VHH binders against Cytidine deaminase 5 (CDA5). Designs and how they scored, part 34

Target 1, 346 residues: Cytidine deaminase 5 (CDA5), of Arabidopsis thaliana (Mouse-ear cress) (q9s7l8)
Amino acid sequence: MAQQYKFVFTAEQAASEGVTDHKKLPKLIRKARNLVKAPSKVGAVGRASSGRFYLGVNVEFKGLLPHFSIHAEQFLIANLALNSEPKLTHLAVSDNGTVFQDPCYDCTRFLKEINNAHQIEILIKNAHGRDGSFKSLESHMPDEFGSESILSAEPSLLLMERDNCLALIDEDSAAGGISSNADLCSFLKLEALKAANKSYAPYRKCPSGVALFCEGEVYAGWYIETVDRTISLGPVQAALVDFIARGEGKGFDKITGAVLVEKKDAKVGQEDTARKLLEKIAAPNCDFKVFHCQEERKDWITGAVLVEKKDAKEGQEGKLLEKIAAPNCDFKVSHCDEELKDWIKL
Key: E = the ipSAE of ESMFold2; O = the ipSAE of OpenDDE; V2 = 0.75 times the mean of E and O plus 0.25 times the DockQ between their complexes.

## First folded at step 14 (VHH; framework vhh_7nfr_2)

Design p6 (from m7 with V111Y; at its last look DockQ between E and O 0.63; V2 from the best seeds 0.59)
Fold by ESMFold2, look of step 14:
Structure p6 (fold): chain B 346 residues (1-346), chain A 122 residues (1-122)
Amino acid sequence: as target 1 above (346 residues)
Amino acid sequence: QVQLQESGGGLVQPGGSLRLSCAASGFTFSSYGMSWVRQAPGEGREWVSSISGSGRSTVYADSVKGRFTIARDNVKNTLYLLMDSLKSDDTAVYYCARWTDYSAEFIKYDYWGQGTQVTVSS
């Protein structure tokens, strides 16, 4: 059979589990539910546009408040993001393996952060039906769709490839010196910064990332923000998704190091939540450090698509550039005169 | 008896390429992260690149990013450094080093190879 603790399946691997098409997603839901460590076993299975299949499981933390928990749908979406999947096409969720229901209200709002969320097909099957059917997320909650988006429709907003252009602040930006058995680099600090640069934090602009160390391996995750911040997924929780998905069943008590990178003076700070969670679940000797980052302001437009408009009225091209430029870029508004064209060529 | 043995160094022209290898034995290679560290004559050691046990996570010093690639083959127990677009400032002895399994914030090294000389000159 399939490898124990497997959370990602190629199309061929899924077919060997009996999943030859999306109608057979239920055959993976039992495998997902069997991977759950919490008393309530919720499984999620998703098909990505790449043809790969992903599992999600709920995660609960004994002795911590429920808002630390990870829902199976959040797990699934984080698993997709960690594997650079641009789209989720089909989703099945079940807490008993036979009834397949809508994601909960909070998870539906989490799913809405994905650009193509209105097209996600969700399996619905009641206890008495022989067959289920797929219905779009839009059809289940039609009045919750149609929100404005500045991003391309092809990449999902939440699953979009991004670079927040963050760098560690000067006091945190140092490679270690060399001496016998001395530090040569801060691997976790750099991995947490990479994670922070992938963070989806469009509302409060407080991206963050976490890197975890366990037995020679590094696991990472980033803050995934929703409009209602109470259902956002914290960077520690996202890193724990990576740990569970790739850690081959290792317990959290094997995590011996962790680094959080977040913006200095962040309005949505992650340090207190991360510390509380790690102190409860990680190894007793786990070393947890927090470092700070800031945006590197890029003169001119970085990562933006420039629109040339030769006879444009003043301000029209600036509004378009503002909407398509990366949010952390500095730029000058121009209607494509000869001098600006020379600047852009550099 | 942990053993790390580098090879693949040599003389190369500026703009040239080299592949360094580090053969590992005496421990479970895939359970340890590894780094490349270099030392020019009369200077201190300079960190070059690091890779996690599975090979999924890699980091590079700014001086080599985009030009060097760290890789590992956990079946052959071998660490690699693929060096491209070499410059005179890359001239050094290159060492492979094993991470200790206890470091959390900072990578600490408990075993080092003997080094392999890389010389970039015209």
Scores: ipSAE 0.593, ipTM 0.841, lowest interface PAE 1.5, mean pLDDT 79
Fold by OpenDDE, look of step 14:
Structure p6 (fold): chain B 346 residues (1-346), chain A 122 residues (1-122)
Amino acid sequence: as target 1 above (346 residues)
Amino acid sequence: QVQLQESGGGLVQPGGSLRLSCAASGFTFSSYGMSWVRQAPGEGREWVSSISGSGRSTVYADSVKGRFTIARDNVKNTLYLLMDSLKSDDTAVYYCARWTDYSAEFIKYDYWGQGTQVTVSS
């Protein structure tokens, strides 16, 4: 039976597989595990709020250290993000198809970045248990490891739509430049930028995106950051999730082009890791290029007034304006004695 | 033999709409990315839009962004360009082109259509 490379199921499709509710997630676990190309076969099955079901598989890269590997749970989450799913409701993970266990520590941290992490239920099933039980993700880790951004006041918003408002730093980005050359389109660059704009990097603020080219098709992914510095999914890894999910079993060795877009002088640079990974798995002649982006300046903002209380600690609002306003923006700060909310008037 | 044939061009008033088609034959259409490129009289070729093999990924030149839509029907082996809110500056011969080898920076093309004339005039 032609191995059906399917990683996303509609409710109807799932029903045809006998999955009519979240309690039947294990019925898809074999499909997930059969898609794994690594020696260890870990499958993940998730139900999204849309009613769709998503598969995750572990990915190992020959000749690379385990930290380059993608866990099944990470794969699943990336798959959700790539398909613009806003929420995960139920998750089942198994390495043998019979026992369903808690996600590992790293994956748990990853899951907690999801906007509705407190609502996520994990299937637990022992070898001797018939039906298993669901437990809350929140019950799995102490509160101190919870979704509270230690580094950022921003809530965990993984799977929420994001626009980082990034633009390419290209001297030649005359988007409309008449080139005498027939090679007029920087497709991968643009796709990588799109991916970078979707990147979830709230803590270190180093968004990045990758676009891969293989036989006329483009695959893209973006950096997914976690509170824990050691637990993040790189943009190449995320792009490979897209490649696996849509590539119908194609090998990585068929990837012949790759572009990384990241911020210039990013504290967390992805270039070295991306290069190493691609050198190992992609075609030997894979053309890999790195381009840099910056936050788009709204040149139309030429004046701004910040109204703040006299005792207000140096508000983040001024800093924000410095980033987004025109370089010649006339910025004024007005102090008010009244309990007025700080606001910016343009 | 690989063949690309554009159609749908014509005369339209500013603000009008037009749909271009490119019929492809002689190759597995879904396995190739496609682009629209235009050339105005006395001007060089200008990239307009590109679409991946599956049609999932699309990109546009800034000059046409928000006004043009590239699409493809892989069953019909046809590439489309929906052009809305046309301007005089959109006057050009429009070509469809097939992707060949890809460099990280640029798409290379190996086959081109004969082009279709689009004229936007009052």
Scores: ipSAE 0.550, ipTM 0.832, lowest interface PAE 1.3, mean pLDDT 86
ESMFold2 (binder alone), look of step 14: mean pLDDT 87; pTM 0.878

Design p7 (from m7 with I107L; at its last look DockQ between E and O 0.51; V2 from the best seeds 0.00; counts 0 for: pae O 2.1 > 2)
Fold by OpenDDE, look of step 14:
Structure p7 (fold): chain B 346 residues (1-346), chain A 122 residues (1-122)
Amino acid sequence: as target 1 above (346 residues)
Amino acid sequence: QVQLQESGGGLVQPGGSLRLSCAASGFTFSSYGMSWVRQAPGEGREWVSSISGSGRSTVYADSVKGRFTIARDNVKNTLYLLMDSLKSDDTAVYYCARWTDYSAEFLKYDVWGQGTQVTVSS
């Protein structure tokens, strides 16, 4: 029975299914599609650089608009991230098990955030084709889809390990306090924070994480941002990927606790969307709480000197230090002319 | 009958290591999250660490982070706490506890062991 809800295959396990190389990805597509609990059954199969194979399935939520849905490709990518896979090498997507098509525009954008997106090969197989062919993801993407962040000079690094160095703002963040009411642990809060610290949000810098509780098990996910504001995976959706992948067919209605951790006054807040989604799918009595985090301050930084050019744009002074230094940090700004070049060489 | 039984406590020198065990019986162990809680003499109970049913998710109090490791064997119905780099402040009775109902903020416990004494002294 445990095999029926399998979303990750080792190389050996895949081989037992007849998948011995990337050309045989379609052999797992039926398994993926059979796991779909929606009218439209889209399956995705991916090969990771580790040699493992991952399944993705589309997820639709009853009573919610399609934008809440998870595409099979998004599911797969989230599944990779949740399992700390650093690279995707091959991808096959099919809605009928026979034809394998390009990812949709949204999913293509999503895939492009992966650190090795230029190396990803997509299986294309038409109804008349016997074996299909692989093409580069990059070859199919519009030129406007550069790997470079429009908003940040940072490269796309989805699936790379990340630590956002976030800490909880609330005074109760001290995990050591036992309340008089026999409540001894803030487990979901801490798990959600862990997830938030893994969140990929390089553009708007609004990382968030969600932890879900169901029958003694915790499921977690984090916000995955894309350059396109409309094409992102929310932290609840990502957590639900974890729930589906590990929950052995449990229903969402068994989720009785949920915690969202996000930055205070985040430009991109997840609370409303998270609440709406959980209200529709989770247990009626699901306890949902939101906690806020901030970048961890290094209290040991009590002094800093910023050397900048006189013509430096107003506002860049000390912004970083304000975020990471002690509140009482003695911060000095010195302006240097070209003569500083000689000083730095000393 | 649902039961938890701790073992493995004892006297250890500062910097030493100890492994605690908690044997579970009378329920499906893998279906429940578990926690370690400790109580020093004259002090209140202090949360130490928690682990989800599958063992995939673990969390630690800041006071023990990096030194303690919580683990479980669902086949053996046993919860573990590996304690390294022990300090005098770690002296306490250590309890294992089963999760019951959960609120978004706090874990609640319905089953407790009798506890095992850990003493860290030179």
Scores: ipSAE 0.358, ipTM 0.751, lowest interface PAE 2.1, mean pLDDT 85
Fold by ESMFold2, look of step 14:
Structure p7 (fold): chain B 346 residues (1-346), chain A 122 residues (1-122)
Amino acid sequence: as target 1 above (346 residues)
Amino acid sequence: QVQLQESGGGLVQPGGSLRLSCAASGFTFSSYGMSWVRQAPGEGREWVSSISGSGRSTVYADSVKGRFTIARDNVKNTLYLLMDSLKSDDTAVYYCARWTDYSAEFLKYDVWGQGTQVTVSS
């Protein structure tokens, strides 16, 4: 009955809204735009490879510069990441409900961090009353997919599941658990560390995570890096996506606690941005703490051994990796494979 | 009348398993995060595990990771602790506790159960 703050739809739920296939994505755009709290209402609707449908909305912060804002497309991609969706297949974006446009340059760069970005189908429908059509992101912006400046160096793995194998530094882990007089900051610290371990930061290697507390619930998000830092999505903004998508219409002013975990001496630090945002939008008494993490081990092989031991007999590569890898690091073959290959060749 | 009542403790051999339950009444259970805290003989209280109101977020002390599982049933208003591979060091009274609402100070437990004894001995 009161399901008015819904950002994720099963295929069946989407069908009840008239979305029986990807051609009908526009039927969810009004719902997305009605969830926008900002004066300018931009809605995004996406279909994931799982068959689920996701909404994205723009988020603007009263009294802050537009750089702090979240674009509807960024919201959508963070929503996918928070729900462990590996692929976005179809996207529709509108600021008026009737015209559907290309993502802007910045949002296109953000989308290009997804491994199948060139195949994402974008709905285009002009004001002239022509029927809308889906074309691949590559066909809409072919020059963007021919650039060697950002695509030639590293794979784009934004939506792939990962573990960065981070642990709190000794100073911050001295009270690593919650004591008998439990400190919510300690709980949020561990949740923010888990978020940092999911962070996508392949270029500058400065992953980070944020956990927010509101009324008995925890909301989390992680830094999502793009080649151009100015269009990356900060960990606070990603946590706010979680808050909006799951918070059932709660205001930001009910956020009473927050923790950021980032690498000590990070080149891409998040503390100043996070503090400015939270001081402006969260509860006046919001407790915000920053803790630091580091890679669990100092060697070049941080997680490949764990995956190899789970599903294969020990070979020569497995035996070598077993000798030098830490036993407590969880590893996904897909997101650590590049680092392991570089080490093995040396 | 906010109340928490633990059950399911007992005597278990090392390597054994137990399931603890905590029945909640007098409040909207799903609106509160919950924790398990234990106290061994002659020691202070030690946090074991926590779970958010929806159950989506769970956190464990390093001493119990991989062996214990926290869960909740918001329909039955019951918190659980599934304990596997029990060790002598796990011998303690186990309490369930409700988190306070957050404030400018660190989070405290505002409601405690009476505890249930878990003894791991051969």
Scores: ipSAE 0.593, ipTM 0.836, lowest interface PAE 1.5, mean pLDDT 79
ESMFold2 (binder alone), look of step 14: mean pLDDT 87; pTM 0.879

## First folded at step 15 (VHH; framework vhh_7nfr_2)

Design q1 (from p2 with S103T; at its last look DockQ between E and O 0.57; V2 from the best seeds 0.00; counts 0 for: pae O 2.2 > 2)
Fold by OpenDDE, look of step 15:
Structure q1 (fold): chain B 346 residues (1-346), chain A 122 residues (1-122)
Amino acid sequence: as target 1 above (346 residues)
Amino acid sequence: QVQLQESGGGLVQPGGSLRLSCAASGFTFSSYGMSWVRQAPGEGREWVSSISGSGRSTVYADSVKGRFTIARDNVKNTLYLLMDSLKSDDTAVYYCARWTDYTSEFIKYDVWGQGTQVTVSS
């Protein structure tokens, strides 16, 4: 049964399925499509830089609007992220198992958040059954990221390891309180925090994480933001990717606990969406709690110098230091005329 | 009968290392999350670390983070706690416990071992 619900393949495992190189990605598409949780079956197969192969499937939730759905490409990328894969190299998407097409417009935008997006190749294959050809993701959609992409000085770093340096707010930090001999640990809270710390939210700076509990196992996911927020993947959705990928076909109705960790007063709050989704799909008695986090203060950072060019717009680095450094941190900005990259000396 | 049995405790010098084991029997071990809890003399029980059924998810108390590692072998039905850089404050009876339920905030335990004594002293 475990093999039937496999979403990650080693190179050797893929080879056993006849996938010995990226040109043979379509051989796994049937496996992906068989795992789809939606009326329409879309499968995605990706090759990671590690040599592993990952599957993505579209997920629709009964009784919820399409915006709650997970696209196959999103699933794949979340699956990569959850497995700490740093790069996607090749992608194949198909809704019928025969024709391989470009990712949808929204998913293309989602894919462009990946750090090596310019290197991603997409399989295009027509119905006549030929091997198809690969094209660059970059060639598919012009980089028309509007002015909003400029608002975030952060490069596209999706799939890069992140630590958002978040800590639970004191009011919520009572992890592990012992009410009785049986109540000793706040596991999901910590897992959700861990997920929040991995969250990709460079634009609105509203990282969040979710941990789900099902029959002794924990599944976690984090918010993946896109420049266009409409195709962003919520933390519950990401956690459900983990659930589907590792849950061996378990139903969502077996989820009995859930924790969301997000920033207090976040401009982009996830609580309402998370609650709605969980109410619809999880066990009727699912216990859902929300905790809040904030950026950790690094009390050991008591001095910093930012060196930047005179004409440089106020960089994000200074702002970050203001948030994380000790309250008494002596922060200075120095300007240099030399074509030196901005750097911080501590 | 459902049982947990801790072992591996002993006397160790500060900075030393120990490996605790918890042998599980009478239930499907892989289906349950597990935790280590310790109790120092005259003090209440303190949560140390937890691990999910598959072992993929692990969490630690701040007091042991970076020093202790929780692991499990589901084939051997055994829970482990690797303790490095031990301190005097780590002196306690260490218990393994099985998860029975979760209330979003706290893990509940229904099965406990008898505990194993860990003493860190020069």
Scores: ipSAE 0.240, ipTM 0.706, lowest interface PAE 2.2, mean pLDDT 85
Fold by ESMFold2, look of step 15:
Structure q1 (fold): chain B 346 residues (1-346), chain A 122 residues (1-122)
Amino acid sequence: as target 1 above (346 residues)
Amino acid sequence: QVQLQESGGGLVQPGGSLRLSCAASGFTFSSYGMSWVRQAPGEGREWVSSISGSGRSTVYADSVKGRFTIARDNVKNTLYLLMDSLKSDDTAVYYCARWTDYTSEFIKYDVWGQGTQVTVSS
């Protein structure tokens, strides 16, 4: 079916729009800009390594300060993350549909959190030029990609699959009185926890997730942190990206329920921002609730014991435990869990 | 008239499998989230699993995770519960229920089926 509010295109759907390869990304920019509801219409179009194409649009909230806003590039990256895309390969951004320029400094810093940032090709096209040309993000900001100037030689991990190994704290757990009717809060609570477990928060270690309810459907998003905290994308904003991308033009005033899951004593808390935003834009009867989570290390302990018994016979017991028992749960838990499944299967 | 009708219950041995169906009529099925709720003899109702209108979001009670699968076919207007590795504790009447749309406080169920009996015994 032809959808007016389409933000994701298969390679075949993009070809139907005349986009048969990455050089033709500009053919989708008009569709992206037409989806913008803000006065300034910025469109972003990206090609993922899967061959799919994604749209991003700027989102502004009347009556709120600009830091609540979502930039077109942030929208695009959140859209990729929500669809489990591991790599962005090509990007085109335009505020007028004919000139394609570098992302601004803030958006470039946001893009650097992507695990293949050096390889992202940016379309540059002047008003009267031919199709334009692609240049790597590194070419646009060479000083930002110096190996040691990034403080780490390891790739940035924004689009990498992750599990933060979070569980609700005991007082927020579903354990308690048995209910004859499950309620929406329980559903949204579990969906927000799943979103928090996908959150990219490597610098302050304060992952969080939001689930939104509208007309029988659930929309979710998670906190995406950057080195420069002022350009991070909040979990509510990421959930609104999901809502816009999949909500088929529904207004924000149809959002009737919302749940945030975050750490109780988070240094980077999301509750105040989420509450202020939802009070302004959501349904008057929207009920917003906050639940808290904490890191759960149970799988690591079980895996380490099994691996230790195996490797103790081989004399590498301590070195293997050090290698799989990582302090960064969202990164090294994935390595442990996958190897653990192989080791403990019957 | 809005209606839900469960089927597919029966007697099964521990470790066995069953597929429950819930036929929906009289409303736009794809616009509503749905749940399975069960009630053992002499007990209150216990939530089992829920699924959003599109089917994209699913959640399960801890007691059934990894063993049960909720699914829906929005073309056939049918909700399913695929039950595997059944245990005696799963013995209950299983109901399908439609989420209330646009509540002011909590989502509640406004339409229930009559239920289908599942009995797991050795």
Scores: ipSAE 0.530, ipTM 0.806, lowest interface PAE 1.8, mean pLDDT 79
ESMFold2 (binder alone), look of step 15: mean pLDDT 86; pTM 0.871

Design q2 (from p2 with S104D; at its last look DockQ between E and O 0.66; V2 from the best seeds 0.00; counts 0 for: pae O 4.3 > 2)
Fold by OpenDDE, look of step 15:
Structure q2 (fold): chain B 346 residues (1-346), chain A 122 residues (1-122)
Amino acid sequence: as target 1 above (346 residues)
Amino acid sequence: QVQLQESGGGLVQPGGSLRLSCAASGFTFSSYGMSWVRQAPGEGREWVSSISGSGRSTVYADSVKGRFTIARDNVKNTLYLLMDSLKSDDTAVYYCARWTDYSDEFIKYDVWGQGTQVTVSS
């Protein structure tokens, strides 16, 4: 049974399935489609830089609007992230197993968040062709995508290891309080926090993480944000990707615990969406809790010097330090003068 | 009969290392999350570490983070706790416990071992 619900393949395993080169990715698409939890079946297959192959499937939730759905490409990317894969090199998407198409517009934007998006090759195969051809994701992306990035200056860092340096707010940090001999651990809280710390939310800066509990196993996911007008992947959805990928076909109705960790007063809160989704799909008695986190103050930063050029407008760097440094941090701004030149020579 | 049995405890000097084992029997080990809990003399039980059924998810108390490693072998039905850089404050009876449920932010336990004594002393 475990083999039937496989979403990650080693190179050797892929080879055993007949995938000995990238043009043979379609062989795994068929496997992916069989695992789809939706009326319309879309499969995605990706090769990671590690040589492993990952599957994505679309997921639709009965009784919920389409915006709750997970696209196959999103699933794939989440699956990569959850497995700490730093790069996607090749991608194939198909809704029928015969024709391989470009990712949808939204998913294309999603893919652009990947650190090596410019290197991603997409397998395209028409109904008449036996052999597919690869094209670059970049060639498929309209030039207009670059202009809408509020953070156009920041590199796309999706799939890069991230630590958001989040800590639970003291009121919620009750991880230390043993209420009873039987209740000793806030496991999901810690897992959700861990997930939140991995969250990719560069635009709105609202990282969040979710941990799900099902029959002695924990599944976790985090918020993956995309540029405006694209579909971000919520933390519950990401956690469900983990659940599907590792849950060996277990139903969502077996989920009996869930924890969301998000920032207090986040501009983009996940709680309502998470609650709605879990109420619909999880066990009726699923215990859903929300905890809040904040950025850790690096108490060890007690001094900082910002060196700016005389004409430099007050940069964002100072503001960042104010947020992360100790409250008593001695922060000084110095302008480049001859003395600093000597320091650089040392 | 469902049973947990701890072993591997002993006397160790500060800075030393110790490996605890918990042998599980009478149930499908891989289907359950497991935890280590310790109790120092005169103190209440303190959570140390937890691991999910598959072993993929692990969490640690702040007091042991970076020093202790929880692991499991589902083929051998054994839970492990690798303890490095032991301190006097780590002196306690260490228990392994099986998860039964998650409720109200806490893991509940239904099966406990008898415990193994760990003493860190110069």
Scores: ipSAE 0.023, ipTM 0.524, lowest interface PAE 4.3, mean pLDDT 83
Fold by ESMFold2, look of step 15:
Structure q2 (fold): chain B 346 residues (1-346), chain A 122 residues (1-122)
Amino acid sequence: as target 1 above (346 residues)
Amino acid sequence: QVQLQESGGGLVQPGGSLRLSCAASGFTFSSYGMSWVRQAPGEGREWVSSISGSGRSTVYADSVKGRFTIARDNVKNTLYLLMDSLKSDDTAVYYCARWTDYSDEFIKYDVWGQGTQVTVSS
């Protein structure tokens, strides 16, 4: 029996399902719920400013604690991000297809990270057969959207395009040239770095990305945080959203390769969570590697030098050290001879 | 009978352009990622660019970024490499290769074409 694994609908495709405007958005909730493979079937349907419609589903991982799970709304938000949608305009969420309730606390934190979140229209419909109506997120949570702006002044919003300007650290970069592996492609490392560059981490400054390999295809996702430190979507979970949305019903046990790229010495590290998840759900032979990145400091790092001078008189040796003090600045310590004394300018 | 056949190579002046093609047969082309790999005279093989089975993901070696474009047509079962701003260092035999698996940070190949010669000289 064929099953359509469709998580994105053009306006035309939605119209063929009877959704000709936002008032009929709930007609897609049954399709979303039918795509859920977890015992509790929660569906989310969203309309983007482009006019396209997106589905989200909850994802539960057998044998893992619920905090590894992906909520239907988180799935939807990641799906929007992966498709470069800048704004969500309308949202409906249901676990039974007839009652549409407010998003939970965690999911409202994610929604608040979206541009113009105050204007997101959420369907509310009670069990008693009353007609549903849309209520803005602002009216649902007025204390969170007052005249005060809690958002950062930086132009960094969850769904906006971004480039974190990250590059792999030197030891993780490909050297190129003549090597025994020069004919091979580090596809997942490069895709995970691209994902890390899209990561939404404005508060903790620890962006990261994951790329997954399955049967000739690559799936990617990036870390998405909220202002609430305890509420985030890990890069492996975001990549699994991509896998589910585009993987044509493939099981997680078909994932045979994975790469995480995260910042060196990140305060909020993703490796332990990613390894625990992939060990449980991916193929037994899944090749998982972690590589590190850093913000590019081209001009500054080119001008920074540490030197160690060696004085040689009568067999004596001294040490001359010059440091340019800056946090997290990497320097090479080198010996210098008397010919370089004037260069040091003690 | 799994087969890859490159074409479109030739002699080009520096700054010129070429389009390479790789015709695939004997397998479900859209189910496999593909790579272009080149071999300059007297040197080992060097990875150039790769594309996933659906075509949604592409990566390039730093030496060709911004000048080369990898593409695929899954209806015609054909892989392409669009080469612009060619340099003498691009002179090589260009091969297309089919992905088989992923291990130890690298894509591995199981099927290769015969190659097509690209020569950049004035």
Scores: ipSAE 0.814, ipTM 0.934, lowest interface PAE 0.7, mean pLDDT 81
ESMFold2 (binder alone), look of step 15: mean pLDDT 87; pTM 0.874

